# Ledger of designs, part 33: VH-VL binders against q9gzu0

Target 1, 229 residues: q9gzu0
Amino acid sequence: MGDPNSRKKQALNRLRAQLRKKKESLADQFDFKMYIAFVFKEKKKKSALFEVSEVIPVMTNNYEENILKGVRDSSYSLESSLELLQKDVVQLHAPRYQSMRRDVIGCTQEMDFILWPRNDIEKIVCLLFSRWKESDEPFRPVQAKFEFHHGDYEKQFLHVLSRKDKTGIVVNNPNQSVFLFIDRQHLQTPKNKATIFKLCSICLYLPQEQLTHWAVGTIEDHLRPYMPE
Below, E stands for the ipSAE of ESMFold2; O stands for the ipSAE of OpenDDE; V2 stands for 0.75 times the mean of E and O plus 0.25 times the DockQ between their complexes.

## First folded at step 18 (VH-VL; framework fv_lutikizumab)

Design j3 (at its last fold request DockQ between E and O 0.78; V2 from the best seeds 0.00; counts 0 for: pae E 3.5 > 2)
Fold by ESMFold2, look of step 18:
Structure j3 (fold): chain C 229 residues (1-229), chain A 124 residues (1-124), chain B 107 residues (1-107)
Amino acid sequence: as target 1 above (229 residues)
Amino acid sequence: EVQLVESGGGVVQPGRSLRLSCSASGFTFSDYHMSWVRQAPGKGLEWVAYISRSGYYIYYPKSVKGRFTISRDNSKNTLFLQMDSLRPEDTGVYFCARTYWDETGSRGYYFDYWGQGTPVTVSS
Amino acid sequence: DIQMTQSPSSLSASVGDRVTITCRASKSISSYLNWYQQTPGKAPKLLIYAASSLQSGVPSRFSGSGSGTDYTFTISSLQPEDIATYYCQQSYRYPWTFGQGTKLQIT
């Protein structure tokens, strides 16, 4: 029983408020903790475990202006607009990480990890935890699997070996959830010219909807399989 | 055989304190999380405290947060619950419960073994 | 907080009957749902964990199913020793919460 133009205007205002609230808080709504485990093929060898110093979330796509324009022009329904927002992707950058090995004394510096040439690593596992910012809730594991198996990144390194003009390389796992930022370095000996690939940083790539899809367990519970005895 | 034995219950006036103990045997106590669960007379079960195997993670519901303190001594295989500022609604039987965690994490937490409980009555 | 609602609050059944108790969560709990049995005057005993997994030593007449917000506990053939109160409990989010219980009696 309301004015049709008034109802459309009210719906548009509500959508604008939701988009502003989501945009303002989506990247900044959460605290994050992230850990990186390099799992070795040899079962006796404990994983190399690293804590990410700071997780930096960013949004790379901006749907807001296109959605608002579409709703204003009556080319989108409210339901369709909400579905488009669900496809937003969050990048979680891990630019710096430090070893969690307690037998290293006094070291606080960031370390590059050599990924190639070597064949003792089975996979890289990233463990992501989040909570609402400023809440008293514990960190909870995000319900998503972030794994990059050795075979998948080795294939990409082999393709890159023919390209001498580039020292910074980005590779991703098959489901595009883990991105490795790689530094290519050259070693020279009297007989050999050799290349190594070192991991500089990791970026996790996930739909924004997964930020609130938590599993259960503490950080301690989820790290235990990777911890030294 | 897993054994959990609670003690320290009794009758107290509102505003006073009690300290409950739970002695554990038949398993490696330091490998397991522990919880306290209570049951008011004629009523259902209420979880009241959790402590991880290391003692680092500790959680309470709002009904007892700030008044109850869970702790453990892994060298003596003993779990504790310090209950301060007791209220009549804290009356009930208090159970010590082993809180199981499957290393895969896919099954969550559950209380796989329970003690017989120790009664607590808070009455003026 | 996640509220757990059991239905029915009480029931009576005959030996050999199939008994069904339901548990509804106020939010999805992703199958992090446990079932406990408490006989009068005794401590609770775990029967089912993770919605459908049977605890070691529990008779096969007990089973659980469900997902999301709706879960079901079943006794396929009721026995006299099954007189107890049954509780569901979610371990998805703190505070962990129990249903109000279902008191089972034999006619």
Scores: ipSAE 0.550, ipTM 0.814, lowest interface PAE 2.1, mean pLDDT 82
Fold by OpenDDE, fold request of step 24:
Structure j3 (fold): chain C 229 residues (1-229), chain A 124 residues (1-124), chain B 107 residues (1-107)
Amino acid sequence: as target 1 above (229 residues)
Amino acid sequence: EVQLVESGGGVVQPGRSLRLSCSASGFTFSDYHMSWVRQAPGKGLEWVAYISRSGYYIYYPKSVKGRFTISRDNSKNTLFLQMDSLRPEDTGVYFCARTYWDETGSRGYYFDYWGQGTPVTVSS
Amino acid sequence: DIQMTQSPSSLSASVGDRVTITCRASKSISSYLNWYQQTPGKAPKLLIYAASSLQSGVPSRFSGSGSGTDYTFTISSLQPEDIATYYCQQSYRYPWTFGQGTKLQIT
């Protein structure tokens, strides 16, 4: 009798194969919750925490054209893109997010977050939780780290600043796990022209094999470091 | 010093209810998750219930789900276990346990402090 | 549910002996394993958490190791005060489950 772990892996592979035939994603078998924390450089300042309204899982293969387009637009590297296309990777789209701050009237409103110009953000952290659909199990943290350091996306912003024609920009962290969809806006004040980069949406890339790799802890436990005392 | 003191145990007939209490002292109660663990006579340990710091997250095993209710009053540093529809198999010593969680979750949950337990006997 | 199989169920050893207890999980528990000691008539006491971390105040003769599904608890030199039942416990998935226990006696 094979190792229980091997049996589980085989079962999962069979499921994946079946889903592939149906052009379905393994991710479709999960419910997802996602939170976004903007961690500030000032250690005394608590993070800005947002809840994603809906997480939309999409198989990478369904977005091959979009990925290739992104490469053409120099949004991300060809090499990384090819690797993603070859891997069974699921895209977890977060098109909308809302502030979790209870003290802010109207925090339920979809807010776009300005990423640039500003220098107070240290990093963006995305927390992903999932559970099997139709299960009575609690949401579990996915054992993956989704972080985007300010230095990494700012470099990309600076590079795009030199390009006049693109309003929609996609930037990604070095390990290609976090993609930020950015709206570049030019604000003309009577005295100055300013460029603003506004975060529109986030997409996480997760290998399908990691969908069942959970850590421990409740949503509360994992959000606590980012919540105001 | 961390102290957990259980109370409310006793002898009851099947189908009856019992409410256990655990008084906590020596630490900030609201900063810790809490659990109940029971031990049948001459048997091993069985986790019975978990409640998060805020009380928002509660978990039970199938053996007690729908019959037992864990709750807490952080203002009184007290943990509760309401036990309804008691069965003979619920007989045992019930321990209150502080459930530790590290900030990163790297260590997981563990019961770092236990009360001395309160005995519950369900018999006809 | 994750089943924890603890072995042996009972063990007799002499003072000064090395004692080893094993715990096997039915599924990988990613080192979220704790070890407890319970003396007769007393509450359990935490000895090891996260598979190998020694709880503060616990003697260094106690240790834990393992990963995946297989874990080991060790007493390097058995002392008279170590007479107790030992339990492993997984905290990886709900419901949290304990091993059956190992009763340790001194010959």
Scores: ipSAE 0.853, ipTM 0.949, lowest interface PAE 0.6, mean pLDDT 89
Fold by ESMFold2-Fast, scan of step 19:
Structure j3 (fold): chain C 229 residues (1-229), chain A 124 residues (1-124), chain B 107 residues (1-107)
Amino acid sequence: as target 1 above (229 residues)
Amino acid sequence: EVQLVESGGGVVQPGRSLRLSCSASGFTFSDYHMSWVRQAPGKGLEWVAYISRSGYYIYYPKSVKGRFTISRDNSKNTLFLQMDSLRPEDTGVYFCARTYWDETGSRGYYFDYWGQGTPVTVSS
Amino acid sequence: DIQMTQSPSSLSASVGDRVTITCRASKSISSYLNWYQQTPGKAPKLLIYAASSLQSGVPSRFSGSGSGTDYTFTISSLQPEDIATYYCQQSYRYPWTFGQGTKLQIT
């Protein structure tokens, strides 16, 4: 079975290396915004797992460490081996992506992600993890095991957001193996808070297929200029 | 007074379909989750479907996943169970049950009111 | 799936007796356990939820206790109307599962 803590550290080190490499290649971009999409497949499940996130501008010296600190502080263990599903997700939901330029996106094997400039949701970081094991209960950061409904999701979410003992918040959808890490510092403006609430509502309340189609559509709109005609 | 009345049961051949309905009265239907629970002749209870009050969260056990579809119409106070590709082992009395959930989640889910059930027989 | 096992599968007792039924989960269910009564030919009725909470309108002779994997249901003084099959049910994880039932008869 191996050490889950060692696996998580290895995954974070791979992510750090890729973020640095991509940051350097994009460092000269004026007014650069970065969007990160992680695509994974849990070995036990045949369903595609897909999440889109936006990070703070590359021009901010510490954005890389803020992302990685958020992943560390989430306290979620990497439950199982994850497979890249980017090609399968793209082929299933957006066939046009199959011919996109690889040099525009940074894809690696296990912890694959797409980095590109964006100006949509600026200050949210989403990381996809397998569901944590029950044995990992003590390390679960901030989450209530509630049935979420449209009538009370805002209250549940605000309760999680009110936790001051954490640097970020992790939100889980019971019907999706999707985890969102939201850095608390990015919730300071009303506009950012409203946008994050909207994204979380989508992640918490849409069926997997609808969420996947929405996320793919968002990426497709941004990548359209780089696709072959 | 809370009442749940099932209908739509009957005798069908294997491979056929059947649609069950549950009419709710005496409470605000849109405020409650709902479930279907079945019972084979002379056997125990088996949970077969759950739907949240909004209709967005739906769960099934593996035994019926892909064959059964739970749905609800809050404007008509009605719960449905569409049963496709029926098998002899699906034979039983089907109960609809109001599924209570404490808003804090501390007490979990439980079936606080049940209908009287509607019989389904799948036989050749 | 979490398997729920009840003991005994059947029980005969006299009016006024203390009756105890046990339910064991194959994994810890953190007290997310319910008890139901089913009178022959009728729908089940909720008696106890969250391992030990008595449902409104249910007689106080019924009680529940337990934690982790082991749970107990007790009738302190059996009455004739208590002739029924009793089921435990875990609501901790999907799929929700029931015990096989304990059939209670009066001698």
Scores: ipSAE 0.000, ipTM 0.418, lowest interface PAE 18.5, mean pLDDT 62
ESMFold2 (binder alone), look of step 18: mean pLDDT 93; pTM 0.953
OpenDDE, look of step 18: ipSAE 0.697; ipTM 0.881
ESMFold2, fold request of step 24: ipSAE 0.287, 0.356, 0.371; ipTM 0.678, 0.717, 0.728
ESMFold2 (binder alone), fold request of step 24: mean pLDDT 93, 93, 93; pTM 0.953, 0.953, 0.952
OpenDDE, fold request of step 24: ipSAE 0.848, 0.835; ipTM 0.946, 0.943

Design j4 (at its last look DockQ between E and O 0.44; V2 from the best seeds 0.00; counts 0 for: pae E 2.1 > 2)
Fold by OpenDDE, look of step 18:
Structure j4 (fold): chain C 229 residues (1-229), chain A 124 residues (1-124), chain B 107 residues (1-107)
Amino acid sequence: as target 1 above (229 residues)
Amino acid sequence: EVQLVESGGGVVQPGRSLRLSCSASGFTFSDYHMSWVRQAPGKGLEWVAYISRSGSYIYYPKSVKGRFTISRDNSKNTLFLQMDSLRPEDTGVYFCARTYWDETGSRGYYFDYWGQGTPVTVSS
Amino acid sequence: DIQMTQSPSSLSASVGDRVTITCRASQSISSYLNWYQQTPGKAPKLLIYAASSLQSGVPSRFSGSGSGTDYTFTISSLQPEDIATYYCQQSYSYPWTFGQGTKLQIT
């Protein structure tokens, strides 16, 4: 089994290969930045903030089979997923992310994030920014909310936990705007078997019409609530 | 009470440089974004520059980009505008303005406090 | 750049009159619109932010409304101290832009 970095690289290469086959979309005309915040239940605990290395826009049809396969294994309705696929939706893939904590040595490295078992996370928040390509304009926040609450993805994890022989899992939030690609790992100790779910990548779903719907504020302004004082 | 006091204005020839300062008091300067807005004689208002709290984000209109530089010293509660390659069309009163940002971003940016302005005249 | 078209350019009204100024943006600005008052020889003063929110300390006779591209500023009962030039300003996109201004006089 290749090291986590190798797997991520392979995933990115697959995404790139898919981009070669896709038809041109409106999303291809934009540059994107994405940040991921893990918000903890304890208010005094600072959020874990990550910057996505590269955002890859893909038309819905490009990863339809993989996404549907993953969603079928989740607790959410296939009908809802199919409805989404019928819409003019863009997938924004975040295959790699790195910690923004500069105070910690080594935080510049890509880190896998364990989502389960743990109960200290309240929600995952994704912040998406974009601008027109070849524009001197600043990145602007996309006017969309991307949140995934702990209770929602835990329910799906527990459901999948009962199923045998699945290593790759896809879970989504109730409004189907955030998809988490999860790696299930079995840790065997001499005394106990434990299962962990590790976040591998994130995919945001956005209607194409919303690509030009911007809010206001700098990246700094929007990250501030998630940054240490 | 919030107070902004501009200084550094004057009369200069085209092509010359001028540096404006804005002294802030009555609030925590480092907690607010700042802007410069100018007004030509008998004309309307024109936004000139924006600088974020930390100074990490700076924006200019095309009319002054490459010629003007906004900066700040939070330790001295002072905002600056370096104006190079001045042109006659740069003539006007320059205002320092505190630029408010609501935590949610739902209200956008607005200039809630203004200085009295400092006059700049560019003439041959 | 977003163009802000303010109307009228000048207005004369009597004390106690209702005064209305309009501002139209060249594209939707999602209510990121502010209104300022400038008396002669003075700095601008913020009156309304976010299209309809009244700034603290500003009299209630001032109000703002609108959405999308069209916005309205209203003085419900004009007072002598309201003689000034009024400006709308969009903060939706850079560069931030102002309307041309409306000069308000009392007859």
Scores: ipSAE 0.853, ipTM 0.947, lowest interface PAE 0.6, mean pLDDT 88
Fold by ESMFold2, look of step 18:
Structure j4 (fold): chain C 229 residues (1-229), chain A 124 residues (1-124), chain B 107 residues (1-107)
Amino acid sequence: as target 1 above (229 residues)
Amino acid sequence: EVQLVESGGGVVQPGRSLRLSCSASGFTFSDYHMSWVRQAPGKGLEWVAYISRSGSYIYYPKSVKGRFTISRDNSKNTLFLQMDSLRPEDTGVYFCARTYWDETGSRGYYFDYWGQGTPVTVSS
Amino acid sequence: DIQMTQSPSSLSASVGDRVTITCRASQSISSYLNWYQQTPGKAPKLLIYAASSLQSGVPSRFSGSGSGTDYTFTISSLQPEDIATYYCQQSYSYPWTFGQGTKLQIT
């Protein structure tokens, strides 16, 4: 007889509309947990796994400002980011993360991770979990794919390297679901000059309706493939 | 061959307690989540408890929450269900079920192997 | 709680017939739906998981389909050994819930 799913979808759509009128994000109604795995090419090597200390939803009205801080005057990367401003997208910023291996006793702090030049990483995988704010329900995985393969970000780094006028850049995966905020450093000795791209932070992008489209599984279940033990 | 053998069922009076056991063999018990599922006489199936492979995640429906306790001893390949404050509506056959999780996670949870069940009757 | 409603509650069919059982969830379950067979006096047996995936060792005459709230289970050519009660079950949200069952009889 009645379709409860239709009624819930209608209620969610009304909430979205009201939040846009108030210039608020639907994401502010959720708690998040996020994990970052750097998957190595070597099959025997377990991933470098990190827990994000605080997931920060970014309001749509400040999206351009956040990108500019991370990009620092990148017209090319800014242009790509501006194309996304017209979408109904929730932005989840991960400025700080800590190692999950048991021999690193972590307090929350930003960790630098060199992405280039190196050739041992296959891909970056982000695992995102959410629940309604202040509920006692378990966190559930958001039904979305957050992967950024090495070849995809290296291609963008090489393109930016040729322009030589940038120190900070933003790159995204083909699915436009993972954005990497990169600090370009020039390490120079009397004889040598080397360029390094360091990961500063990650931002996940997803349509607002995805916030209530959960997959199944516990955090433990989803992290197990990446755990060192 | 995967085998699950339940035991500990019987006839008890309302308000009393009963402890069910499920002995597992033919697979690495500590790699699998486990559940209890019951079936009242002439009725359908009802999930009543879940425990993760590590024992860290435990879930119950409201009908038994606070009265039933699922546990496992991975060194003995044994799953338990402690049933306290039993009611006549708890009467039924209780099945031990292996709860499969594919490593990709894309297929969700499902009960891929079941025991034969152990009968529980709650009456005076 | 997610309620699972099976239709029909019982049916009779002849050997060789195509049999279809439907299962409706009270909300979207994103294809996290399983089908079980229970012959009289025995434990349930998994046939289909994730809405459409066939469990190993299950005959290919069994199939499942659907998405969102509406799912179907089909036996393409009914066999005498298929006399059983069939249950759908969602594993999307706790509490995990079963449909009320469909008793299948062969005439």
Scores: ipSAE 0.514, ipTM 0.783, lowest interface PAE 2.1, mean pLDDT 82
ESMFold2 (binder alone), look of step 18: mean pLDDT 93; pTM 0.952

Design j5 (at its last look DockQ between E and O 0.55; V2 from the best seeds 0.00; counts 0 for: pae E 2.4 > 2)
Fold by ESMFold2, look of step 18:
Structure j5 (fold): chain C 229 residues (1-229), chain A 124 residues (1-124), chain B 107 residues (1-107)
Amino acid sequence: as target 1 above (229 residues)
Amino acid sequence: EVQLVESGGGVVQPGRSLRLSCSASGFTFSDYHMSWVRQAPGKGLEWVAYISRSGYYIYYPKSVKGRFTISRDNSKNTLFLQMDSLRPEDTGVYFCARTYWDETDSRGYYFDYWGQGTPVTVSS
Amino acid sequence: DIQMTQSPSSLSASVGDRVTITCRASQSISSYLNWYQQTPGKAPKLLIYAASSLQSGVPSRFSGSGSGTDYTFTISSLQPEDIATYYCQQSYSYPWTFGQGTKLQIT
């Protein structure tokens, strides 16, 4: 054997089998808790700290039809698609949160946080905890760092402004562990046009292997640097 | 200077109870996690209880879970261990240990200061 | 539970010798390992935390290394005051557990 059509069909069957195998993902076996801290540059100012109401795990293979269609239509190379499948990545979406300030007695809400223009934020820190779903054990911190520094996302926002792209944008930190889903809004004043970038959602990307690589410490211990008063 | 002083040990028969106390001084007690660690005669060390600085997180090994209760009174700078349904294998020296956590560095937990211990003997 | 196995259980050495004690965990503990010294009749004293970090006030002749499941503790030049039992302890997972101890004697 070895004709081009036979080789492509065999490769597509391997890709299909790998995508089906990924639907039985490890992430579905865990409970999650996630917290988001907007860390201010001023040391004495406590972070704006939020608890994510529901962490939504999404597997890469949820997009099986799009991957197969892309290869079938020659939109993706087969080599590129196979490399993507070999990266066993889980997405952990955080669209809604609630403030952890005691003077804010409210329900969960859609994320709506102005990131730009402002100069008081140093970084965004996400704290992720997990445990086995049926466990009575405490939540443990996942041994991974989820930080997005202001300089890194501002650079990308300035690039977007110069290109006049659509209002919805996605930016990521250098190590591609934190993705920010941004709404670009235009405010018009009598004197000036003002553009702002609002955070609508955060997504954490990590290898599924990391879900069982825990650090130590309680939620209380890890949150204390960021806790309001 | 950090000082931890245990008291309340003694000799008791199996099935009875003891309450240990640990008086803390020389540091802000409410800022630190605390643990109890025991050592049977001629044997090694065994961790037996942990309580967080707030008292919210409490952990025990299976050997004592359900029989021992750790608690703290931050207003009196005192750590407690209530030991119920005592067994001969609970015999040993009980140490009060300060359990350190560096919130800026996340290097894990360790017992950085220990009391001198209080002996407990459970004899049949 | 994570079992901590120390080797050797007992050791004799001369003043000035280099002493090495090993500690093996039954699963990876990600360098959340501490070393304690206990002189006879006294409470334990912390020497090393996080596998390799030296506690304040501890002499520099003490050191630790290792990762995963395998850890070592070293005294670079043994002193008479180092007569003690040495314990490793994992703080990775509850229940926190100690090795069985290594009794160090000086000849």
Scores: ipSAE 0.509, ipTM 0.796, lowest interface PAE 2.4, mean pLDDT 83
Fold by OpenDDE, look of step 18:
Structure j5 (fold): chain C 229 residues (1-229), chain A 124 residues (1-124), chain B 107 residues (1-107)
Amino acid sequence: as target 1 above (229 residues)
Amino acid sequence: EVQLVESGGGVVQPGRSLRLSCSASGFTFSDYHMSWVRQAPGKGLEWVAYISRSGYYIYYPKSVKGRFTISRDNSKNTLFLQMDSLRPEDTGVYFCARTYWDETDSRGYYFDYWGQGTPVTVSS
Amino acid sequence: DIQMTQSPSSLSASVGDRVTITCRASQSISSYLNWYQQTPGKAPKLLIYAASSLQSGVPSRFSGSGSGTDYTFTISSLQPEDIATYYCQQSYSYPWTFGQGTKLQIT
C-alpha cells in the first residue's frame, strides 16, 4: 500500500489530468509564466521567490461549485461570488514551483512550502505574465493583483482544524483570485501531536476579458522587489 | 551629472558592419536599462533596441531584428550596438538613451537622458 | 505595431500663445505615453512621462493630459526657447513607437 503521501500526490495528478481534458478557452491561445513570492513580515528578510514550472489554463464548469463552497465556508462574501459568476473565468493552475534562489544548492527541487504553523509570512504574491502563442513578443504582465494575506488564510486554516477528516483543503483570498491547495499533515512526536499545512499547488482565477489586459514591464522589473539584492 | 557619450559612427558600404559604443557616467550604470534610438536625416525618432539592467532581456523592432545586437558591459559602464548587414535605410544619428523604469508605480518606460548621438552613413 | 499619429505636423505661434499638440494611438496605450523636445542639432529631451507627469527640471508651462488613445501636450505660454520639434512616444507595447513629430516655430 503506497505511502499516504504518494497516494495524495497521485490523486492530485489525476485531478490535474481531468482538468486538462476540459473545454478549450481563450486562455489556450496564450503562453503563461507565473512566479510566487512569499513576503515576510520582517522587512530585512528577503522574500522567497519561486518560479512555476508550468501554468495550465482551464475553463471549468465547476467554478460555480467552488464559489458556492467558498461562500458556505465563509471564505468570501456572497456578493463577491455573484459578481464572479457573471463573468467567464479562466483558471490558471500552478501545480509545481521551484525556488529561484541561485545561492541555494538544489534549487531545482520541488519543495513543499509550509504555510502553517508559522507567523513570519505577511502575504503570498503571485505574478502572472502572458503572451500570444507562437508570438515573438515578450511576456507581459497581466494587469491583475494576486495577493493572499497571512491573516486571511490562517483564519481558514484554524476553521479547518476544528473539522475532522479533511486531508486536502482549498482556501482562497477574499476577492477569489487566488486559491491555495493545501495538504494537511499530522506530525506525531513522542510528546505532542502537531498539525502542519503544506502548500501543494496554486490556482489563479482570472476573468477571460482580462487575458488581454496587460501592464508594462519585464519579468525582471516586476520580480526585482522580491529578489535578493 | 549624468552623461552619455556615443562613439563608433562613420561611413560604411551596404552589407558592412559597424559597432557603436556609449560611455556612461554620473550614475550607477548597472541600475538602469538602456536603449538605442536612431533618427534618419530630416525624419523622426525610431526605437532600435532595448537591454535590461542585467542584460537578460533584450528587445528589437522588426526593422533591425537579426541584424543588430545590443549588449552592455556593466563593469566598464559601456553600452554597445553591433550593426551587421547595414542598409542605406539604417543611415542616421544613433542616440544612446538611459531608460528609466519606475518601480513604485508602473508608469512605464521613458528615456530620461540622451547622448548627443553618433552619425552613421550607409552608402555605396 | 501601435501607430502614433501626431497633429499637427507643423505649427507656428507667437510668444505668449497657448500651444496644443495631440497624439492619437491606434489602440489604447493606458497612459504609457511620453513627450520629448528636440531642438535642432541636439538630442531629444524628456518633458512629460506617463501622459501627465512633468520631468524634474522642466518648466511648469509644459503639461500633458489624456487617456486611452487620445493624448494632449500643452505649452501654456510659448517662449522663444521652445522652438523645437516635439514627439510623443508610447511605451505600452513593443516595438516602442514615436509620433511623426510636430515642428514648432515662432512667428
Scores: ipSAE 0.822, ipTM 0.933, lowest interface PAE 0.6, mean pLDDT 88
ESMFold2 (binder alone), look of step 18: mean pLDDT 94; pTM 0.954

